# VH-VL binders against 7-cyano-7-deazaguanine synthase (queC), part 12

Target 1, 227 residues: 7-cyano-7-deazaguanine synthase (queC), of Persephonella marina (c0qst3)
Amino acid sequence: MKQSSSIIILVSGGMDSAALLWLAKKEFDKVYAVSFDYGQKHRVELDFAKKLTEEAGVEEHFIAEVPHLKGIKGSALTDRSVEIPSEEYPEGPPVTTVPMRNLNFLSIAASFADIYEIENIGIGVHSVDSPYPDCRAEFVSAAEAAINASSVMVAKKKNRITVYTPFLGMTKTDVLRIGLELGVPYEKTYSCYRGTIPPCGECATCRQRIEAFRSVGLEDPWFKKER

## First folded at step 16 (VH-VL; from e1 with heavy chain E107Q)

Design e5
Fold by ESMFold2, last read:
Structure e5 (fold): chain C 227 residues (1-227), chain A 122 residues (1-122), chain B 111 residues (1-111)
Amino acid sequence: as target 1 above (227 residues)
Amino acid sequence: QVELVQSGAEVKKPGESLKISCKGSGYKFTNYWIGWVRQAPGKGLEWMGIIYPDDSDTRYSPSFQGQVTISADKSISTAYLQWSSLKASDTAMYYCARHKGYGWETQPFDYWGQGTLVTVSS
Amino acid sequence: DIALTQPASVSGSPGQSITISCTGTSSDVGWYDWVSWYQQHPGKAPKLMIYEVSKRPSGVSNRFSGSKSGNTASLTISGLQAEDEADYYCQSYDSSLSGVVFGGGTKLTVL
């Protein structure tokens, strides 16, 4: 007697999480999603996340509030007094770093995984192009160990929770190619850290997205002449 | 039950100041944008601006930027619309409305206040 | 000042279907699928009838439906009833204004 495979996906509304969501719909029998309201300036991303999960047809999409991150100052993503850079990425972790963001998010997702007896937690991190410490293989390995040590399900069933990170060895262009093959509706994704509609085209994540489309011979759906 | 209850009708003279209110109940007030919409007598709806009460992120229609002030006091679940100096052309019905989305661009206003009639007359 | 264009009035008899148009541009209705429709009876606040072009909120009759083609969105009311007599407004987001825009409104008369 075999059990259905299940995964809970961290969905931000951006390209990488959309590609992961579509990949997960192919690879797993049941797909859940969780998104986070942590006081980000680009809060509109959650509207796009909801659209993506509706289109993909997930079992359930949770919106988890993380109010303590709303009060932390010094990050350009949550502190209105800190500007989001339009220039090149600075050396080292950027001012857009939110303290312990993915650690908070993975621990919350793990709580849902325990309750729903889900053995996989998916996150669309890739380290090749990312300056963030919580997007690296070292972090993922440590988080997975902590999750397994904390899980009541693992303690009782003697199974394992896997943090599913299929994109770690990839560039943004590699992830885009996968998403295009999977049929991801990229016009329904949102990447801009400034939270503007249309996307600003100037912040680091907008530029990475535009370049990824260019490198595969396409225009970014947000910036092409006709829809 | 989600409700938006606005302050009562106002009769004012040109040059006077005014602050009208919109109190939200039956939901988490800080989680939703609140917009203000003007309707001049016999005319259509006109978006004035919108505020996210949790952090006071505020956006204005180009026609109203610098003409009014939108604010909120999240401790009492109340949004405000304010004029420093009223004009006769400010005579209108003013609605507050809750926005359904996390951003302010993609979704409708799903709940509306009853309206506040402001009459500005010499 | 940009506005979405609606006919000033439409009319129909009980039981008929009617359609109200809302024409914008490629910077609003043409680009985004974020069109909403509101019903407003005299002396009352607007009520949401349709959002995201074609979705109905709970409690709204399935006689109301929405669609979009190019720069024009449409509200269709089937099985017209006397209580449908009201003003109807469309709404979208317009990127050239960076703001919310409403149509000028349509007075529906039930004959």
Scores: ipSAE 0.601, ipTM 0.842, lowest interface PAE 2.2, mean pLDDT 89
Fold by ESMFold2 at other seeds, last read:
Structure e5 (fold): chain C 227 residues (1-227), chain A 122 residues (1-122), chain B 111 residues (1-111)
Amino acid sequence: as target 1 above (227 residues)
Amino acid sequence: QVELVQSGAEVKKPGESLKISCKGSGYKFTNYWIGWVRQAPGKGLEWMGIIYPDDSDTRYSPSFQGQVTISADKSISTAYLQWSSLKASDTAMYYCARHKGYGWETQPFDYWGQGTLVTVSS
Amino acid sequence: DIALTQPASVSGSPGQSITISCTGTSSDVGWYDWVSWYQQHPGKAPKLMIYEVSKRPSGVSNRFSGSKSGNTASLTISGLQAEDEADYYCQSYDSSLSGVVFGGGTKLTVL
């Protein structure tokens, strides 16, 4: 019911976080951003995240290092010995799962929120199409409860921290339509899990992005004939 | 303060091996790509290749693939350029340089070493 | 081989504006907004002057500006000064080579 004037957005450089960032600029007075360097193969995404937050005009963009995730083997996103698949696995968490990714990220974002007295934490999860357990409503609800129980600001001010998840009931195509309406510069976003320039076009995230653009009658900006 | 300090000038003969170094300080060495750039006497800059010291992910220019080895020892914040058998045509100034930001494709070289002059003659 | 084309030399008088061109292809300058410019004085390492086409690092004079149109990027130096005399190199990423490419360099002479 009551809208606070400040939010911190988890920004990865991809389509969903970009749409969330542009939505937040419309809905909140002060927008902060946080991005994570966790040893991902596609580390170049952080350069795209910085361009997006620069263009959106955020109050501050934090880059948080999460080095312990670099040392955990078995994820295709951080372990060079594990190949990034060219097609999605049909069930269960994919090999691209980073252990407890959004739990780590939300707890770190909550630390910034607590210190800067920011009452909203935004994350661009959309559970309809997501294979990841930490993109689901039950996870978000549990994380929000833990954050509020842990917050010094909440204890002192008797207020609340809200985990803002406006895309939770949506598909990737739904999120894209919203971002297009908001004027998101999708040519400045990056989704490829392989970290290549240009994007590989073959990994699950590249294919999902290409299909989402096709579903709305557009070309992916990365694959246009003329820039 | 960010600094890249290279090993000293070398005078070598054809057929000898050589390994030159580039030590980074004033920043988290494992967080940035380090590139190697050649400049022959009186000539322009040539990109040789690049390394991400954290995991040793290495890329080479086609002109230098198989001609040199780029490596790093992250425990001492040092990158290396190595020849197994020098040629007279390897006579040049060699620079190491750090990429700004997180990707090497998207960002410039923001800090450069002082250069290592390699002279190969008999 | 050189992937980006620059004039071999340009000259100008103090106070004048000069422009150095850097022409590539649709696989580098024409596609990406990641063109950089470096200044190199004799015997010195290159120094970053412009990046992302038109951005200026801290400490670089606002007399230096950059732009691009199509496959050609441009470095403009206004209010030319004696210390601007140097070699200038452009740089881009090129997807057809999967690598960094430099221009051949331009020697700027201040008359």
Scores: ipSAE 0.576, ipTM 0.820, lowest interface PAE 2.2, mean pLDDT 88
Fold by ESMFold2 at other seeds, look of step 19:
Parts: sequence; structure tokens; C-alpha cells
Structure e5 (fold): chain C 227 residues (1-227), chain A 122 residues (1-122), chain B 111 residues (1-111)
Amino acid sequence: as target 1 above (227 residues)
Amino acid sequence: QVELVQSGAEVKKPGESLKISCKGSGYKFTNYWIGWVRQAPGKGLEWMGIIYPDDSDTRYSPSFQGQVTISADKSISTAYLQWSSLKASDTAMYYCARHKGYGWETQPFDYWGQGTLVTVSS
Amino acid sequence: DIALTQPASVSGSPGQSITISCTGTSSDVGWYDWVSWYQQHPGKAPKLMIYEVSKRPSGVSNRFSGSKSGNTASLTISGLQAEDEADYYCQSYDSSLSGVVFGGGTKLTVL
């Protein structure tokens, strides 16, 4: 985990990116954020991402459009004809896989890093056994190598770019514990892939979140009886 | 310089059809939800529904589901509100409004059209 | 199935402060921080004055402020001026209705 003065964080509005954002505010001098509009059914997550970055006090929060991913057939997240599953993730890549999503996102974030001479790109991936291929350590390592090979900042010997992944190898529960210690406002995070308000409570992401809170003896703020 | 320009006032009889329009300019039309709000004479604001023009994702108030059709033509940056059969109780001012948020639930309407007065009388 | 309740009217003298209430339920105002306020002068379209409970859009006077406690949101207008005479509406999302809801409106009279 390389110490540096500046980082740009990929912020989705969910639990993991929120924990990363709060950790980065503690460990870096300047924190930037980038979020992506790729036509996801749960676009409301971007409204939550904006609230989180406002509360964290980031230097700037970019919203990058990725229109070529909109309406990609076969993904439940972008294809209206494919339903979001109500059950746990099966073995292998789930129907919610968006092709090359994090590769696209890291490439775009790297462009911001190169332009603004930001030394670190943060992404909240946390499981080597993730059902999404672009959330694994193998992917992160390859992406970092490609980014450094492409960077003008690196070519000018000004600095290297580090893909900061402090949660790699952790469970959802481990990341939640870190976020709780950091004071993450989990009531301001959003995890539902269906994009409903309130969250559906039925998709795999909602179930994982609910179980993570239960495992540490807490209720998910979204599913408490009272606020 | 965001602007929403609505079609002109209409005088109709019960049973007639009607389609009114709302043209957006000064922003990327497909990036924003557009809502429709009714205001009967001397009454308050009522939300009718909302559309995301990029993919025509449309949501209706329960009070208006099945009674109106909301649509958009993104090639000309225009949203529409349609009735297949008008009633006298449809007499009202109808506003279109741009929604500030990425979702339709989380934010206000930040820019409003000038309104279209629809009068339905027997 | 009224979601948001406002007083029908309020009045105040120039220079005074007034507060307009907007009472909902735990499924709207009490749960969400997405309360907005609109000003509507006679014959004109509504204008956004406050969003996300207490934020002001660019160009809105700092005489307008918003707050929320429990199931009730409030719009406060300080230094009341004749130009503030208008109708005021609150707005929220209501999960029990799966929709956007407005308050019934409050007519502000500046005496």
C-alpha cells in the first residue's frame, strides 16, 4: 500500500467504495473521485455517490459517461430484457456481468490521473474469488502494468501510478468492519442492483450487505424499523 | 441556459384525444429525467409521471397510470403527454420539468416549462 | 392518501421571519433527505428554492433556508419582503406510494 500525496477513487456509492473513500481521506493529502454512468439500471447510485463525496470533502468528483456500454445485451445491469436475479450468485460469472467494466473504468481513471498527475488510483475490490472477473487480483496486476506502460507522467520520470487495492483478499464483513472503525455513514450508501428505493433486499448484493451487517451484530441502516 | 418550451394552450371537448409537447434545449436532453405535473385551476401541484428519454424508462403516479401516456422523441429533444379520451376533469395547467438527479427519486425538478393550459368543456 | 401536509396559509410583516411546515410520514419526509421546496407566483411556473432539505440552488437568496426534524420539514424565510408573497410547495419521494409527492401548498401573504 504505497503512501502518496494524491489519489483518485472509483466511487460507485456502495459499501466498499465508501470504505475506500474514507480510508483514502485518512491516508492521502488530496482525494479525487470518479464515478461512471454506463447506462446501469441502478443509475440512482450516482446520486448516493455524490452525497458520499460531498460528505467526505473530496477535491473534485468527476462523472464520466461510458455510452458504448449502454444497453449491452446479456447483462442484467444494462439490458432491459434480462431480469436482476433474486437469488444468490451462482458459480461462474453472473448475468449481472458488464463486459470489461472495470478495465474501462480504470483506463478512464488513469487518464484523469495522467492529466492531473495523480499518483494513485483506488478501487474497492475485496475478494480473489469474486464472481466478477474484473474484481480479482490477477486483473488488478495486469491493469496496473498496462497503465504504467501507457502513462505520459511515468514516461517523463515524474512518478509511477499505483492501483491502490487495500481490501484485496478481504471478505465483505472485513471491509465493513474497517468502514465502521473509520466512521463511514453507511445510511448514505447504496448497494441495490435493481436501483429501487428502498433497496430491494432480494438481489445478491442486497443479501450480501444485509448478512455482513448481521455478522457484526448490527442492522443494515436501510432495513431498520426506524430512523 | 436550460430551457423547456411547451406547446400552446388547448381547448377540447370530452372524448377527444390530445398530445402536448415539451422541447428541451441548452443541455443534453437524453441525460435527464423529464416529469409531468398537473395543476387544476386554483389547486396544488400533482405529480403525473416521469420519463428517461434515452431509453424511454417511464414511471407513472398511481393516480394517472392508464389514463395518460408519457413518451419522448430524443432525436428532437421532445417529451410528450397524451390522452386518448379527455374528460372535463382533465382541465388544468400541465407543466413539464427537468429532474436534477440520476435516479428519479432523489432530487427535485430544477427547470420547469412555462405550462400548457388544457381546457375541456362540454 | 395525502402524503405531505402544509398549512393552507401563513402571513407575516415585512422584515419578519416566517416558517412553513411540511409534515409527512416515515415513508417519505422522515426517511429521506430529498425534501425540496418550490415558490410559485401567480400565473408563473414553480421555481426551485431548496433541495435536499437545506441546499439552495445558485441564485436563490440566503433569506431562504430549510430544515427537517422527524417527519416534518420546514422552510424559513427571513427578512420577509413583498416579493415573497406566493404559493409554496414541498416535495419528497414516498416509498409507500412508489412516487413523487407534493404538499398541498401554502399561500404566503406579506402584510
Scores: ipSAE 0.499, ipTM 0.809, lowest interface PAE 2.8, mean pLDDT 88
Fold by ESMFold2 at other seeds, fold request of step 20:
Structure e5 (fold): chain C 227 residues (1-227), chain A 122 residues (1-122), chain B 111 residues (1-111)
Amino acid sequence: as target 1 above (227 residues)
Amino acid sequence: QVELVQSGAEVKKPGESLKISCKGSGYKFTNYWIGWVRQAPGKGLEWMGIIYPDDSDTRYSPSFQGQVTISADKSISTAYLQWSSLKASDTAMYYCARHKGYGWETQPFDYWGQGTLVTVSS
Amino acid sequence: DIALTQPASVSGSPGQSITISCTGTSSDVGWYDWVSWYQQHPGKAPKLMIYEVSKRPSGVSNRFSGSKSGNTASLTISGLQAEDEADYYCQSYDSSLSGVVFGGGTKLTVL
C-alpha cells in the first residue's frame, strides 16, 4: 500500500458510499470517514454508516451536524409535511432535494482534510443523468477548484487535494458489481429515504437498489425471502 | 450528566385520566428518541412506544396502540405518557428511556428514568 | 405473547461462568447485529450491559460478554459475584411487529 496516501470518505451508509469505502481501503494507506446529520428523516442511516466504517477499519469517523440544513422546509428529506414519493420522477430536481447538500458536505470534509493533511476527499457520485445537481461531474470539478484555492495545506505544500470520484460515469449496477467483488456487506448497508426498518421498498432509492441487484441476478439482501 | 427524571407515583381509580412526565437534561433533548417501557408487578419489561421530540414522530407497540398517548413538549425537554381512562390492569411501573445513537430500531436504551409507579384500584 | 425466549432462571456459584440465552426469529435476533442486554436489580431501573450483540458500554465489567449464532443471542457472565444476582433481559427490534421486543427475563441466582 502507498504509505503517504490518505483519504476522507463521505459515508452515508448506502450502497454507493459503502463500495467507495471498501475501494478506498484497498487503494489508500489511511482512510477517514465523515457523515452528516442534517435533519434527514432517515437518520438511522448514520447507525449503519458507523457499522460500515467500524467493519472497514477507518482511522476515524466524524459525525458533523449541519444545523442550517435541519431547518429547511420544502424538502421531503427534512420536512415531515412533504411526503417522500413512491414513484421516480425523471425531470428537474425532485422534492427530495436538500439545497446545496454536497457543497456543504465537501467544504466540511475539506476542513478535516486541511487539519489532518489528507490529500483526497472521496464521494460516491456515479450517474451521468443524476436528478441532483450536486452529484454531477460539473459540480465536483468546481468544488475541487474552490477547495484547492482555499486550502492552507495546498498553499504551504504546493500539493493538490483531489476529489476522488472513481464511480463517475458508471451505473448503479456497475458500482454494485465493484462492491460485490470487494466484499461489501450489502446486508449492512441502508439507503431508504423513509428511514424505516426494514427499508420501505417503495421510495426511489429502494427501488433503484432492488433493480440493481436484480440486474446482476441477485436479490437485495434486505428483501431476500429467506434471510 | 444525562438524566431522565420522571413524575412521582400515582394512585388512581379505574376510569380516571392520567398524564405522567419524563424530563431530560444534560443532553440535546430533541436529538434522541425517547421510549416508554411498562413493567407490571413481578413481570418483565414491555415496550409501549417511542417518540422523536423534535418532530413528534411517534410509534406504538401493537399492544398499546389506541390505549395510551405518547407526546413531548420540546420547549421544556419533557416527554409524556397519557391514559384517557385507566384500567386496573394498568397498575405497573412505567419507565422512560433514551435511545443511544440515531435509530431507535438499531440502538438500545442507554439512559433510563427512575420509574413512575402507577396504582389503579377502587 | 413474548417474541424472545429466555430461560426463566439460571444459577451459579461465585467464580463460575454462566450463559443466558435469548432465542428469537429471523425477523429480530437473526436479521442483524442489534441485540442488547439489560441488568435489573430489585427496585431499580434496568441498566444497559451489552449492545450490538457484543459491545460493552463504558463502566460495564469485562466479565460480561455477548455473542450471537443464528437466531440465538447469549450473555455470558464470568467470575460470578454476589452483585450479579439480578434479572436479565435481552432486547431486539422485530421487523414483523415494527417494534422493540424484550425477552421474558432470566433471574440469575448466585449460590
Scores: ipSAE 0.534, ipTM 0.811, lowest interface PAE 2.6, mean pLDDT 87

Design e5
Fold by ESMFold2 at other seeds, look of step 16:
Structure e5 (fold): chain C 227 residues (1-227), chain A 122 residues (1-122), chain B 111 residues (1-111)
Amino acid sequence: as target 1 above (227 residues)
Amino acid sequence: QVELVQSGAEVKKPGESLKISCKGSGYKFTNYWIGWVRQAPGKGLEWMGIIYPDDSDTRYSPSFQGQVTISADKSISTAYLQWSSLKASDTAMYYCARHKGYGWETQPFDYWGQGTLVTVSS
Amino acid sequence: DIALTQPASVSGSPGQSITISCTGTSSDVGWYDWVSWYQQHPGKAPKLMIYEVSKRPSGVSNRFSGSKSGNTASLTISGLQAEDEADYYCQSYDSSLSGVVFGGGTKLTVL
C-alpha cells in the first residue's frame, strides 16, 4: 500500500536478505540498501550483495565498515583461530555468534534512514530457525524503540521509523517459498559462512539452505547431487 | 590516487634468498587483497597467490604453494614476495596488484605495481 | 598455470573490429559473471579494460566491450587504432583449481 514510501534494507547477499529485497521492491517506491564489512571470513558475500542490489535496481547501496567487530575474538565468523563448525554446539549460542551484530547494524542503518529521511528499515530476521538473540522479536522491538527515541527526523516530522520484519515467525523454508514466488534469483545469492567458492556445503548456513531447497522439491542452485 | 610501488630490480645467483616488496598508498591498504603475478620473459601472466593484509589470510596457486612466501606488514602498507632459494627459472617480472573485490575470487586486479625484474644467473 | 584458452594472435586493420575469445569451463568462465580483461603494452604493467564480463572502468574507451556465452567470454575492440596493438589477457576464478586463472594471452597486431 505504501507505494510512495521508502525503505533501507540490510542486505548480506544471502537468501533471506534477497527475499526481503525483492519483497521491498514490490512494496515500496524507493528502496535503499546497506551492507556491512565487519571482518567476516565470508567477505565475498558483499560481492554477491552488490550484484543483487544492482539487479533489483536500488536507489543506492551503501557499504558500511564496522571495524570494532573485526577485533572481536571467539567468533568463528571473525576469528581465524576459531573453526567454522559443521553443526551447532549443544550449549548456548553457536560459535558463529558475533556479539551485538544486528544492534550495530540497525543503529548504522538508522543513521542512513535519518539522513535520507527514510521511514522504514528492513531486516530479514526470522525467529523460528535462528539460535541468535539479535534475530528475535524482542530484540527488534527494543531496537525500534531506541531508534525512534534517537531520530532527528522523527523529532522534526512527528512521524515514525518502522523496523520492517515481514519474516518474523517464519522458518527458512517459509522465507524461501516467498522468495520463489517473488522471483528471487537464488543462483545469484551466497550464504556460506566459510566464504569459499564454491560454497562449502558443510557449515550450518549451507546445510540450512540446502535443506530449505530440498523441502520445496528443488535443488540449491549451488549444489547438485554428487556421487 | 591509488599507487603500488615495488622494490627495484634484482640480480641474484641460484640458491640465494630474496624478498621483494610492494607498498600501497592512496587507499586503505588493509581493505583490499593484494595479489602477486609472475611473467616469465616472453610469456603470459601467471597468478602466484594473494594476501589480505589485515589478517594475513594468504592463498597460493597450486603451482607456487611451498615455492614462495607471501606476507604483509600492514603497519607500513607493504606486501612481500619471498624465496628461500632462487632458481634460474625464477627469472621473471613480478607484479603486485590490488584486488577490487571483498573476496579474492570474484573481481579483477584494478591497480598494478610497476613490476620488479628478478634475474637469476650464475 | 594457465587454465583459460585464448588464440595466440589476432590481427586487424585500422578502423575494423576484432574479437578475442577466452574459453574456459563451467567452473570458471561458465559459472557466474566474474570475468575480466587486461591490456598489456610492451614493458608495461597490465591495465584493466573490462570487468564483470562487460563493465568498463573509468577512462576505458567505449570501443572496448565484453560479452560471454556459455564457457566463452569475448573482448571486442571496435574502430581499431594503432595504440590497441598489445597483449590481451582474460582472467577468472576457477573453482575446480581453487585459484585465480589467466588466459594464455593474445597478441593483437594492428596492420
Scores: ipSAE 0.569, ipTM 0.819, lowest interface PAE 2.4, mean pLDDT 88
Fold by ESMFold2, fold request of step 20:
Structure e5 (fold): chain C 227 residues (1-227), chain A 122 residues (1-122), chain B 111 residues (1-111)
Amino acid sequence: as target 1 above (227 residues)
Amino acid sequence: QVELVQSGAEVKKPGESLKISCKGSGYKFTNYWIGWVRQAPGKGLEWMGIIYPDDSDTRYSPSFQGQVTISADKSISTAYLQWSSLKASDTAMYYCARHKGYGWETQPFDYWGQGTLVTVSS
Amino acid sequence: DIALTQPASVSGSPGQSITISCTGTSSDVGWYDWVSWYQQHPGKAPKLMIYEVSKRPSGVSNRFSGSKSGNTASLTISGLQAEDEADYYCQSYDSSLSGVVFGGGTKLTVL
């Protein structure tokens, strides 16, 4: 009777991808994950991503290396000479922008989807608060169109690949509320762009995370006094 | 198949320099942190520091910061531990070891070298 | 300056179970679930026995088990055998040092 539904989730180890992962486990029969090693300073996030996918019980968790993004000068995430800022992002793409990161990631995830005949590709974008162009509805629509036009599976089976973006149009606080309801173990997520343990608490992503928890009347699990 | 092979035992005098090596094989050397651990005669294990060979990101224990240099040559899958001026108190067994994960904080040393005995005496 | 506390020695007879404790602080064992245990026979390199508190790597006997409560982790060896006689070290990450910390070691004697 019911055919299995499947999704591959882009998992970074952060709050948004964790919420997406838990939501996908509720909504899909088979959940795959892919994470990317692109030379980011915060490599430890991959250990958190692996722990999250292990706890969620995914079918397989791929780690894709993206060497052409490694060491790109001018991005604070990959260029050691560029500091991770402590201040709020200015208007326009911040210094933490890795050029076309999500386009690269979605194309690689689409290759896995085509090979494994997975009909859904999940990404935890929510553009309301994001300064990144590749987190917006316009990008998602264009990427989905390109993926479907390129897919051998779609051409043969007359089906469709959906880029699943359930958080699009939401704030970080909205996504956090969903994750809390789903039982996401936020103490096992990692958001710090500096890659420190404990998280630095002062980069833009740490501050956004701390504020999101405060907005729902909670403390960030990383900064509570007692486990 | 994962193997860490260290350079042979060394007998040195105080004030001499020394560089010992740890060659990894059977895995992608650049994907794993390599740590150095000291064990003085009859004593326990002491973490000295760690390096990610792909980009040479290096961290030191406060006890060893400025006293040793940890480095790697990824083209030959080799990590190094180096002293510019040995002291008698540097007499110990020195192990290299591989971390299991992407962050050195979160995961154990899953494979160890055989050790390099360094003896510093006059 | 920060070390994990282990008993200096422990002993047991063949077939018995023993437990080795590893006590840290809220900046290491008490906060993180990243405790590992190593076995070291005389003249040999350490061998990983337990990681992430209770996980056993492939090839390690199920006689070895690990647990944690509060600031104290424990290694339990059931069905003691002569080959278990060795030194045992616990390990964790400690955020106050920003580094790896080992316990002082426990000499296990099989009587």
Scores: ipSAE 0.588, ipTM 0.818, lowest interface PAE 2.1, mean pLDDT 88
Fold by ESMFold2, look of step 17:
Structure e5 (fold): chain C 227 residues (1-227), chain A 122 residues (1-122), chain B 111 residues (1-111)
Amino acid sequence: as target 1 above (227 residues)
Amino acid sequence: QVELVQSGAEVKKPGESLKISCKGSGYKFTNYWIGWVRQAPGKGLEWMGIIYPDDSDTRYSPSFQGQVTISADKSISTAYLQWSSLKASDTAMYYCARHKGYGWETQPFDYWGQGTLVTVSS
Amino acid sequence: DIALTQPASVSGSPGQSITISCTGTSSDVGWYDWVSWYQQHPGKAPKLMIYEVSKRPSGVSNRFSGSKSGNTASLTISGLQAEDEADYYCQSYDSSLSGVVFGGGTKLTVL
């Protein structure tokens, strides 16, 4: 049963945001989406994000530019001099870390929420599998507090803004199972950090996706050998 | 109004170098891939390669890898196609075109330049 | 060069409907919904007519429609008019080649 409320979903085109999008369509009356162009090597993800939001039937899909993140050296996702690794590093923030990515994204999404009087901001973070500090519960709680402290909608004693994180505490496999039950078209999602088509199959995100499908007894639609 | 304006027709001899240009206007030039397409007289369209002007990320068709250089100068919203040594078989119409998508793989070319005719003969 | 398969020519009379096929493989036309069609009049640059299999850009007549089944995409022109006489090219990305591919082109003659 849908809630009589609204949500804006951060949609990257990947598995987790797709699962969140389909869940939100089931749970909320009006669903908006926002995606970000921050100079990532895998910009093609935005083309997949637009297809997903069209299929889900969102009210509106915003594309927000964040080009200043491209100028910050040291991230494999935005700095061409830094290679995207084939294996996950065992310690510390990975070289694919974009500084404060989700903080930037949530603040921009909050501006849309405030203007459109949207009560919820959805982000598909799940801390069990995440090496990124801006995907953890303590970050989400702090961001929500800052958003509510600065919101014009809240100041007028309208509904508060909630950061909706239904996958927190879950594994990528858990999120995949939810998405499969919801009917997410995973053949239409894109997760590769290298931005290649077909996906590279070698970066940490591709390997995690492949492993998640195998753990539920399926093959990743992108990496089927035959049909 | 999106426009792609290409440099004028060229008549060259085999072995000469050439650099042709494609200037974009009416949109944020650095936000779009720009591709190059060859059309030999009376023949079909052949994709040569593509560039993202913001960071010069460049991809070539296997048929043209090492045969041409694609480059861009984002400060003047211009993409280039360059030969170091022309062959008679390079005689063709050359189009630049803007790619609609965020990736270069997923969408069409939505705006095309007027074309640059290159004639290479002895 | 590798090309998607199109008929070399097709013809029709004014007012009729015609269909131009574009056949590829599971690595290009059959891969996903990223097939496009271009119209080219003599001496002119190509013009985008259809993208994402079936979408029309602004300013393109609703007489032009697109579809796909398996590895074959189709462009249909209804209510054929004299000005539709042109060359038509399909286009896709091919994942096995990591490149953009065009069809060989179809000359449409309006009788």
Scores: ipSAE 0.556, ipTM 0.817, lowest interface PAE 2.5, mean pLDDT 88
Fold by ESMFold2, look of step 19:
Structure e5 (fold): chain C 227 residues (1-227), chain A 122 residues (1-122), chain B 111 residues (1-111)
Amino acid sequence: as target 1 above (227 residues)
Amino acid sequence: QVELVQSGAEVKKPGESLKISCKGSGYKFTNYWIGWVRQAPGKGLEWMGIIYPDDSDTRYSPSFQGQVTISADKSISTAYLQWSSLKASDTAMYYCARHKGYGWETQPFDYWGQGTLVTVSS
Amino acid sequence: DIALTQPASVSGSPGQSITISCTGTSSDVGWYDWVSWYQQHPGKAPKLMIYEVSKRPSGVSNRFSGSKSGNTASLTISGLQAEDEADYYCQSYDSSLSGVVFGGGTKLTVL
């Protein structure tokens, strides 16, 4: 549609959000970004997110604090007493689940969209077999409905806000291919749940990233000798 | 305005203990890593280690691991550097400094304390 | 042992431009764009002059600029003034050491 030319992208600094960011720069006239400090162990990802949005040339990059998620017990991502596992089971919500993370994030992004009159909110969710409930199509549809029902911008203009999920039916490898074609600087992205530099190489997200690169005949830039 | 104020100069003998302080003000103390940097007389800067005061996550330079203790008391916005047994080679200026980044690896020290001169001699 | 290499000294006349180099490896200076520079006058704490290779904090003169090529970062001071006479240190994180590293320092003399 010719009338929806602005988007705010949820950017974590990881592979999927980077691919979404580069795609959005191609598809939209104005691209904004928002990242979240929710007390994650891997807070360094925010430094990478800032560098990515600077390289992409976004209009503005917001960092939103979500302090109520900080210190919630039972998640390996926010509770220091829960270790980041080297492997995760393929079924059910893993110990790295942060309660309602993407619901919190989308509602905050929607507030920025309302204030800045942005008609699109982008999130890099993919694969319908994700173990995280807040990465699925049913969640996205419900969140979009709640956002549109709540938005003053929508009521005032009688337009809709679209939750832009271009990767939703894709595999991680599909998303990587798109990002490679778009020229995403993957050596400047960060995926490690442990928050180490270099990335640990052994947590679930590091292993999935390494596997994705190998499936397209490449090595992960982080695990080459010379970065 | 961001300010880091360190404790005063110390004159000590080898084998004595010491704890020096760095009090931060003008910003949210718990949101920033605080590092410690040594400078021996006439020499360059040496990174000793760093702490995130909110949860006391602490990292040490391999050169100083086990030689000093870095700690913080977030209730009074203060970081500490301490020795259990000083050596003459510990004679140096010691700076605390605030790290700008969300991680401790990615950004500079943007604000520095005035320094604490520690002199260790018999 | 990963240390950033700087020349021990550099000199220039008032009004000239001077460049100070900082050479490391792919695990530190070459890793990414997180190289910083500090100015230190005698008896004073270091002051941040450049961060992220080329950015200036508020209040730092535009006479100070930074750049990087490969594993070498450079600090350039244009229009030298007497007050620029100081020691200058570069800084990076080094992933092979898992630690912060400084250069050995460069004494700038304004002739």
Scores: ipSAE 0.535, ipTM 0.807, lowest interface PAE 2.4, mean pLDDT 88

